# VH-VL binders against UPF0166 protein aq_448, part 41

Target 1, 96 residues: UPF0166 protein aq_448, of Aquifex aeolicus (o66756)
Amino acid sequence: MKEVLMRIYSSKEENLEDYINKLFEGGIRGAVVLQGIAGFGKGREFHSEEIEVLSYELPVVIEVVEDREKLLNFLKENRETFKNCYITFERVKVWE
Short names: E, the ipSAE of ESMFold2; O, the ipSAE of OpenDDE; V2, 0.75 times the mean of E and O plus 0.25 times the DockQ between their complexes.

## First folded at step 22 (VH-VL)

Design w5 (from w3 with light chain S31D D50G; framework fv_ofatumumab; at its last look DockQ between E and O 0.10; V2 from the best seeds 0.00; counts 0 for: pae E 7.6 > 2, grease 20 > 18.9, placed apart)
Fold by ESMFold2, look of step 22:
Structure w5 (fold): chain C 96 residues (1-96), chain A 120 residues (1-120), chain B 107 residues (1-107)
Amino acid sequence: as target 1 above (96 residues)
Amino acid sequence: EVQLVESGGGLVQPGRSLRLSCAASGFTFSDYYMHWVRQAPGKGLEWVSEISSSGSDIDYADSVKGRFTISRDNAKKSLYLQMNSLRAEDTALYYCAREYDFWSGYFDYWGQGTTVTVSS
Amino acid sequence: EIVLTQSPATLSLSPGERATLSCRASQSVYDYLAWYQQKPGQAPRLLIYGASNRATGIPARFSGSGSGTDFTLTISSLEPEDFAVYYCQQSYSYPWTFGQGTRLEIK
């Protein structure tokens, strides 16, 4: 089946711990949080380390590589948690 | 029963425009990626365009990029293809197709197609 | 763009015979390969997805095999209704592409 890279776009203030806990408890084989140094989102407010050095609004991306159908089932079971998230998917090859 | 019904085909001159529609019923239209696939007379199938469930992600075949625009109206359960700068090579039967689930890559339901003929 | 090459272009067989249709990809598509049947005047019908899984409602005489670049559709015992054109299609890499088709003629 397809392996996909899922990205969940968030900030440090926006439910990050809950997202990670749900992923872990949902049996997802792994997740990593990447911190951006600048960006903007749905509100079109620009955030940057240069501009917002002390801000918790810096962008983060949660990346997951997992089986497509497992991720779809996970999102269905946790729809309320992720309903307002910006989430993207792309196909990947997994080297084993 | 899943149904997809295309309309809007016709005979047009090169360089002109045409808008295709696809009316969907029998399923939750807003949950599915939708596609246009075409078939030139006596030829095989060619994927034309894809639009995500929300309409936020769109892709085109190189042969139509910049000339065709896919869109959807989830409230009306309708898919559209705006075809500008038409060429003779665009002559085909145009199918509306449903992708099984997000990014599965296969088309489990197809409409009957609508014919587009581009000739001088 | 991934090119799918089907062979043969035309296959003439009688009812009860076994049909073997080939599809070769220009690069690996792993198992992201589907097969469709198209009868005259009709839309395509999904037969096989994921290289080897029968779609809902498809008779057991249809089977798919292969991975990577070489794929096969087999019809174990042809019925008169199986006269059609068959297409393979990859969903590994954009743009999605189809093979040129194999016309199965039942004689």
Scores: ipSAE 0.013, ipTM 0.624, lowest interface PAE 7.6, mean pLDDT 85
Fold by OpenDDE, look of step 22:
Structure w5 (fold): chain C 96 residues (1-96), chain A 120 residues (1-120), chain B 107 residues (1-107)
Amino acid sequence: as target 1 above (96 residues)
Amino acid sequence: EVQLVESGGGLVQPGRSLRLSCAASGFTFSDYYMHWVRQAPGKGLEWVSEISSSGSDIDYADSVKGRFTISRDNAKKSLYLQMNSLRAEDTALYYCAREYDFWSGYFDYWGQGTTVTVSS
Amino acid sequence: EIVLTQSPATLSLSPGERATLSCRASQSVYDYLAWYQQKPGQAPRLLIYGASNRATGIPARFSGSGSGTDFTLTISSLEPEDFAVYYCQQSYSYPWTFGQGTRLEIK
């Protein structure tokens, strides 16, 4: 098993553009940004569409499917950019 | 306490089959990737196979691919290795091992192993 | 596959001495390197993971260092129970592979 699904948890107010640019520049095959309608993170503050003031802080998940080795290398080289991100990995099989 | 106990080893002739079992206890078995690692007599360690928590992801070393089948029963907290078309070079002590972390990629718990001897 | 080469094959030392074991990878594995200890008749025991992190219950005299292709396991002051075979293992790429082992024997 060589490919994994990487999920980067963030918010709209965070460095989304920078994250996407880094992924692109790093030669990652693809990335999709998903917007959550509600959630909470490390600060245990609840964010949802019902809270107008916090509408820009809705949870965002960046999903990437890529070779494990490539992702490990990528993250090792971009530690500073993603140091405060919550990142998960799931081993996956790709159907082509 | 985490425990892994292998069983099913024995003496078999080449071409025969054998099924190994590993009984897990002391942890949430269904949350962990499990592996088989073998050690030929007087030799080093060789990774054999892995299986994901749900059993959906499986991989094998080239040396056993097509002959061995790894499986698990999470309800029984058991790991299995079906070994077909056994060869002399499959003779080894077979360990079941728990993988702790995706990032670390280490085996944090091992059983004591079960011996498989393939000889005519 | 990534080949791990350990050196020396055998290391003869006395209790109290410092032991230095080497593991070299055929290509970079970053810090995805673990060390195991195996005593006669026993299963391997995880010592170090992530190149430099001691596993739970491992004495402070054990330390790991290195990154990329060159790694070192150091035992600052050998105890009698430390004489065993030591293996390195990489988890950077499949298939996962082990070094051939270093036997640490008592002089």
Scores: ipSAE 0.134, ipTM 0.793, lowest interface PAE 3.0, mean pLDDT 91
ESMFold2 (binder alone), look of step 22: mean pLDDT 94; pTM 0.947

Design w6 (from u1 with heavy chain E99L; framework fv_ofatumumab; at its last look DockQ between E and O 0.38; V2 from the best seeds 0.00; counts 0 for: pae E 11.3 > 2)
Fold by ESMFold2, look of step 22:
Structure w6 (fold): chain C 96 residues (1-96), chain A 120 residues (1-120), chain B 107 residues (1-107)
Amino acid sequence: as target 1 above (96 residues)
Amino acid sequence: EVQLVESGGGLVQPGRSLRLSCAASGFTFSDYYMHWVRQAPGKGLEWVSYISWSGSDIDYADSVKGRFTISRDNAKKSLYLQMNSLRAEDTALYYCARLYEFWSGYFDYWGQGTTVTVSS
Amino acid sequence: EIVLTQSPATLSLSPGERATLSCRASQSVSKYLAWYQQKPGQAPRLLIYDASNRATGIPARFSGSGSGTDFTLTISSLEPEDFAVYYCQQSYDYPWTFGQGTRLEIK
């Protein structure tokens, strides 16, 4: 009943196919992948497109809008896959 | 600040029922998975059951499946364990436990426990 | 289900000594292992999560290591308050299971 925007932050672009497959197999309504042009994460090592031409180390954000409970149960079932991702939730109003 | 308080334990005969309660305070109860963990006298810890924050995902240890029912009331910030068909081996101190993060596997807060004794 | 076997069952040491507690899993649990301390009449207290991370407020003398099937909790220099029972717990797969405990006693 409560819609949220989930963002999965990662700097390991090479795992995208696995993340998307898990989301699809888990029955998640939909997802969009955004590739960042600069950023840093847990290790505080800076990455940018200007510095990392042809690199899979660029920041990646996967955005999902879905029911809160469904997303929480999905993450429980896929702990290994997402254990090192930074994940945020925001309440959203979905235009109907 | 986080506090979990169990109640409802007691001495009962085999085959009878008890309902345990756990009152939560100091955190947003509805955002957390909750578990029951028990400890038989002189023995170690045994996981019993969990319930998701909405109640849509529930599981039990095989030793209690079909006899115990976990539930929660988010408006009352309370977790429950209905224990039917009690057996001597269910004698234990029963703890209410909170997961650190809702997708993690470790308990950062525990109640004091409530004692269930099934005798005869 | 995954069985965790702790050894030794009882460890008798004096304050200031190093304690080494072992937990062995019947199959790999990756790094999904936690350690708890339990004193008489008290609930368990989380010490270590994900094999090696100290929980908030846990002194630096506690450390965890290992992955897969073999895990170790080390207390580098025992304090009087460290004499208690210690449990390991896996969260790799349900049912989540605990070891049977190691009692750390004052010599």
Scores: ipSAE 0.007, ipTM 0.605, lowest interface PAE 11.3, mean pLDDT 85
Fold by OpenDDE, look of step 22:
Structure w6 (fold): chain C 96 residues (1-96), chain A 120 residues (1-120), chain B 107 residues (1-107)
Amino acid sequence: as target 1 above (96 residues)
Amino acid sequence: EVQLVESGGGLVQPGRSLRLSCAASGFTFSDYYMHWVRQAPGKGLEWVSYISWSGSDIDYADSVKGRFTISRDNAKKSLYLQMNSLRAEDTALYYCARLYEFWSGYFDYWGQGTTVTVSS
Amino acid sequence: EIVLTQSPATLSLSPGERATLSCRASQSVSKYLAWYQQKPGQAPRLLIYDASNRATGIPARFSGSGSGTDFTLTISSLEPEDFAVYYCQQSYDYPWTFGQGTRLEIK
């Protein structure tokens, strides 16, 4: 009930390593990076593997399941890092 | 119906303390961040403090840090503001406000406020 | 902190007229801006959130626009009950800050 699924939408080259490092250093219990095969975001530009030039700009989603307060505190402390990210939250139930 | 009812305001001298309360009803209190926002007479709105669901996340405006303490009792569906070392500039109508969603910074419900007057 | 500057300080209009209120941020707040209405003797009421979304129960005549540093609240056709003080508020960064308000008064 207290856990949420946080999704960070970004691109492959856009500070991905920094995002993961921050999550790790912040003690977040886990993160998974998903790479999309195609998509669009800001500017409504399409990105696809069909264009080699755009291969590094493929959509990336970082999924995190963590305590919601912990995540908010984490984001609060790392606002500068994630200020340009599109982030969503969804309530989840964790089966343990 | 969502309701927030503030109480505890009054007239006090500088340096004294006062404790405000906010009674919440009509919603699951523990699911929301709660805030205090104040408004000096004839002036605009000033954010004062917030508290997370469990109280593990708290922050204050610089103007009240070290003097005010926000707390909550989820069982009683109550929000509190302990105000110490009160100053004349703390004179204001103090609103209890509910934050819309935990990642949002918008106040979707407000109480009617309780008046705090600090004067010699 | 992020400073929000509202203009004009006072806006005098008649019922039926269009009202345009401005809120400017000292730095970009993306879309994280809200508008509140405060009538005399009442608590603020949320009108718009995320720059352009109407809160529940808010009439369609209220609309918000803008992003970054410049935002606008528009009331397409003023009703008598719309004359009040309007505040903008940013939620982009801590601390939460409000504009100084625009008083919409009847001409």
Scores: ipSAE 0.205, ipTM 0.792, lowest interface PAE 2.1, mean pLDDT 91
ESMFold2 (binder alone), look of step 22: mean pLDDT 94; pTM 0.945

Design w7 (from m6 with heavy chain G33D W55H; framework fv_necitumumab; at its last look DockQ between E and O 0.41; V2 from the best seeds 0.00; counts 0 for: pae E 5.2 > 2)
Fold by ESMFold2, look of step 22:
Structure w7 (fold): chain C 96 residues (1-96), chain A 121 residues (1-121), chain B 107 residues (1-107)
Amino acid sequence: as target 1 above (96 residues)
Amino acid sequence: QVQLQESGPGLVKPSQTLSLTCTVSGGSISSGDYYWSWIRQPPGKGLEWIGEIDHSGDTDYNPSLKSRVTMSVDTSKNQFSLKVNSVTAADTAVYYCARSTDFWSGYFDYWGQGTLVTVSS
Amino acid sequence: EIVMTQSPATLSLSPGERATLSCRASQSVYSYLAWYQQKPGQAPRLLIYDASNRATGIPARFSGSGSGTDFTLTISSLEPEDFAVYYCQQSYSYPWTFGGGTKAEIK
């Protein structure tokens, strides 16, 4: 009954492929990777396309829309993979 | 700090609509950080979750009651309300309003004092 | 719907004794489990959330443990004010459901 938008904040330097593979293997209905044009995170080091020559250090956000119960189960079963990720959740209404 | 208070009639006749309002003080429904629930307890028995509502009016109801239950919210008055249609003696209970702790967790950290609603001919 | 089953229905003990209350879920709720205390004429009070975390203002004599389907509330040394009814509640899957309660009473 409840649909949730999950956002995983990451970068291209991290094991992005591993995160996507875990989501796929875990039966998550889909995931989209969005690339940020600037940002900073936990280390407070600023990254921007306008400042960086190479863009692979730029922030990315993995977005997933999925059932609340499925996401809770997925995150518990994959705790080690995502334990240090900055992850946010928001309830959403899905047009069917 | 946060306080919840139920109000409404204590006696309802069978087949009528039970209507209750919860007034929230010391906190704000409009912030959108919490869900607001109704929970009932028949005298001498356990607790049954009725449903919940957020600041925007989005609801989830217990499937056992969904066909008869409507909840609403009035953020300008800092209130949320419950209606139960077509009541019977089985709907006699103490009705509590409560706050869920956050979006993920359906734990109830603040409760009203409860109001007894009796369904009687 | 996840059915929560509490045992025993009644626990008769003296002040100073250890109380152990059991709660079982009909399917795994992982650690999404709360415990509440209810005294006569009062609303329930949240004691434990996420199976083992004490809520604000709850004395250290209350502790929760377990995961999956089997959960325990322990009161290490009963105080006179602890004689009440205790409910467990799962918050893994809608609808939120409560156990039938365990009444702790003075022997």
Scores: ipSAE 0.077, ipTM 0.733, lowest interface PAE 5.2, mean pLDDT 86
Fold by OpenDDE, look of step 22:
Structure w7 (fold): chain C 96 residues (1-96), chain A 121 residues (1-121), chain B 107 residues (1-107)
Amino acid sequence: as target 1 above (96 residues)
Amino acid sequence: QVQLQESGPGLVKPSQTLSLTCTVSGGSISSGDYYWSWIRQPPGKGLEWIGEIDHSGDTDYNPSLKSRVTMSVDTSKNQFSLKVNSVTAADTAVYYCARSTDFWSGYFDYWGQGTLVTVSS
Amino acid sequence: EIVMTQSPATLSLSPGERATLSCRASQSVYSYLAWYQQKPGQAPRLLIYDASNRATGIPARFSGSGSGTDFTLTISSLEPEDFAVYYCQQSYSYPWTFGGGTKAEIK
């Protein structure tokens, strides 16, 4: 199997719950949400803990390890949900 | 520059096993960034992807050929190989080995020159 | 598998003319589409990847466009060396599949 590490870059406030729910409902084997302390994205806005107003909009990375084909199908079926997300993929080997 | 070269017998009898080897030069097959494919083209016809293998030996085969195809990799020789069992005249084709650069989307940026394999009694 | 259909099967044109080749996928392949050129007795050569990116060393007269199911390879002004067979290939899902090819021949 060709397994891939998918990283979804988002923010704490931006549809995080929906993303996780979709992943879960889609039968994805697992997902981990990592919170960054600072960062910037497509909007070129810098978010950090130093900015109180934006403290709850800190960068979030959702990491998923899953079969490539399964992820492709999942993203196809959930294209609208993830269409504006910044997503990266990396080939990984899973130790089982 | 990466180069691929197919080698093997150009004639195979029906029901026998077609065996080809691709030798890669100008780059290491052990790199995890690439997949190595076999693609064939019957005379005067289009292209058919046979399968691919990575440096670790992980394979994906075309379902149309999966039951008859086996690929292997030899990192020490910088080679990967194709075996097609129980060949028939339908397996007569120019066989190409090729490199794909992306595990997410497989397109082929380097090709061997191809080797004709004829299945005939 | 995803079926790739190319049209026309044969395209007869003269040097200097614009060539437009079509490739259609049976289902969306997004931008995961490559174009190859094959001359007689040679292996295919990658022209375009990801629908619109020219491969290294490919002349600017070659361009790819499209997304989803419909793709186009355009040769703005045909050179004599451009008369060949062109294949599209989806790189979206296994198994990788090629179109039947379009033969660009000299009129």
Scores: ipSAE 0.034, ipTM 0.745, lowest interface PAE 3.5, mean pLDDT 90
ESMFold2 (binder alone), look of step 22: mean pLDDT 93; pTM 0.955

Design w8 (from t4 with heavy chain F102S W103S; framework fv_ofatumumab; at its last look DockQ between E and O 0.14; V2 from the best seeds 0.00; counts 0 for: pae E 13.1 > 2, placed apart)
Fold by ESMFold2, look of step 22:
Structure w8 (fold): chain C 96 residues (1-96), chain A 120 residues (1-120), chain B 107 residues (1-107)
Amino acid sequence: as target 1 above (96 residues)
Amino acid sequence: EVQLVESGGGLVQPGRSLRLSCAASGFTFSDYYMHWVRQAPGKGLEWVSYISWSGSDIDYADSVKGRFTISRDNAKKSLYLQMNSLRAEDTALYYCAREYDSSSGYFDYWGQGTTVTVSS
Amino acid sequence: EIVLTQSPATLSLSPGERATLSCRASQSVSKYLAWYQQKPGQAPRLLIYDASNRATGIPARFSGSGSGTDFTLTISSLEPEDFAVYYCQQSYDYPWTFGQGTRLEIK
C-alpha cells in the first residue's frame, strides 16, 4: 500500500546493534543509520562531540523506507526490542 | 491548469458492465496516485479505489472488490474503472480524483463526475 | 474501518457569523485529516489538509485544528458563498473514509 519513512531515534550506547539485527532478520527492505553531531532527548541532557570526551551518547537516527503495514506489523512482533524507542513516521513518495 | 474529465456513465441494468474513463491534463499524470470516489444521490462520499503512479499498487473498497478493476494508461494520461456485475447500490456520481502531493491521501483536484444509474 | 462522525448535521447561520464544525474519529488518525467543501451540483473542493494546512487558494477565514480523534473546521466570518456541505476525510488507514457531512445553511 502506502510507503512511509520510519525514523528510530537512538544513541550508539543503546541497543543499536540489536535494532539493526532485528530489522535485518525481520525482512525489512533496508535501513541506514545517521550519526548526529549533537542533541538531547527526554532526559534533556545535552550531548555533543565537542563537549563529550570518550562519549558514546551521541544521537543516531535509523531510517527505513518501507510499506506502512509491514512496519507496523514488524514493530508489533518486536515490541520488547523497540518498547522505549522514540519512533516517527512520514509518508513519502518513492520513485517507481 | 489541472483538469480531470470523467466519461462513460449511463443507465444500465443490474448485472451488466460499464467502463468509466478519466482524461487528465495540466499536470504530469504519471507522478500521481489516482482514485475513484463516488457519491450516491443525496448521500455522502465513498472512496472506491486507488492506483499508484506505475499501476503496481492497487486497492478497492470491500463493496466493489472482485467486481471493479481500476487501471491507467500513462501515455494517454487516462484513468479507467471497469465495473462488472453492477448492482443498484452502485448507483452514484463517480469522481476521478488526484491525490495531493503524489501520495498524501488527500484529493486536491476532482473531476465533475460521471453518473452511473443501475436500475431494472 | 475508521468512522468519522460530523456534528452538527445542520448548522444554520447568517453571513458574518463564525461557524465551528466538528469531526470525531472512532480511533486516532494522527493529523491525517482533510476538510472539503461541496456546493450543490459541484465536485468537492479541498480546504484543509493534514488537519490545519490550508490548500492553495483557500481564504484565510478557513482554519482547521485538532489531532488524534477530535478535529474542528472554523470559518471566522461567513460569506454568502460559504453556505455548502462540508466533509471531513481521514487518510490514516485503509479504507479511507469520509464523514457524513455537515450542511451549513443560511438562516
Scores: ipSAE 0.006, ipTM 0.618, lowest interface PAE 13.1, mean pLDDT 85
Fold by OpenDDE, look of step 22:
Structure w8 (fold): chain C 96 residues (1-96), chain A 120 residues (1-120), chain B 107 residues (1-107)
Amino acid sequence: as target 1 above (96 residues)
Amino acid sequence: EVQLVESGGGLVQPGRSLRLSCAASGFTFSDYYMHWVRQAPGKGLEWVSYISWSGSDIDYADSVKGRFTISRDNAKKSLYLQMNSLRAEDTALYYCAREYDSSSGYFDYWGQGTTVTVSS
Amino acid sequence: EIVLTQSPATLSLSPGERATLSCRASQSVSKYLAWYQQKPGQAPRLLIYDASNRATGIPARFSGSGSGTDFTLTISSLEPEDFAVYYCQQSYDYPWTFGQGTRLEIK
């Protein structure tokens, strides 16, 4: 199998809706958004429920399981949308 | 030019340990899954282990699970294979190999290999 | 694990002839099958991936076909440098496995 787990690290205020829409429009089989309780990114800015005035700044992780080649092509075609995202990949096996 | 150079092979007794290294150059090392594949003398090829871009995803052949540990140092562009509790059947030429197009499951570049001989 | 069986074990041909190598999987591997060439004292070289795609720099005389359980590597017209051992490899399921190899030798 050629599926991978893609994780997109971002925040609710950082174009989350656009990310999901792009994934959907790109024919990606599915995506789930996980909300973190705390975290920090490349800018070394720490976000948490205790620190943030508004919850929209909390870290989020978008998880996608999809064919590796499809995801790579998807990201290549959507470089501008995801240019500031931290994205990781992990090989997975899908139980069917 | 993509280059992979293995080192660390040698003759060891059963039960001993050995650490293999693979020095990569000519490409962005951190963008690729890396693998160890071995070939016993006069025999075919056997996949041993893989490690993902950052090392978060690792797996092994059943024959080496619990004994071998794959790791990488992206800053040094190096791949490693810590081999513990070596057995006679581990005797082989050990190749480091780059996975084609990050995570395709195919190996597009190979080193020349380093020989590991396990014998009493 | 998925077992790949290659045939024939040895193939004796002359330059200019057509070579046909077979690889059979114990279960379907879909299209996730690669072919490698290995010459004596050298590391394997990727020839074909995803059953039918030629790797970069591979001459057009090499072609792959098949899906599921039966795969074929074809060399349309053998060159002297093509005599070597050829391995198939599946990447459908872990562990990734290789066939036992076909030795293509000069007649």
Scores: ipSAE 0.119, ipTM 0.786, lowest interface PAE 3.2, mean pLDDT 91
ESMFold2 (binder alone), look of step 22: mean pLDDT 92; pTM 0.934

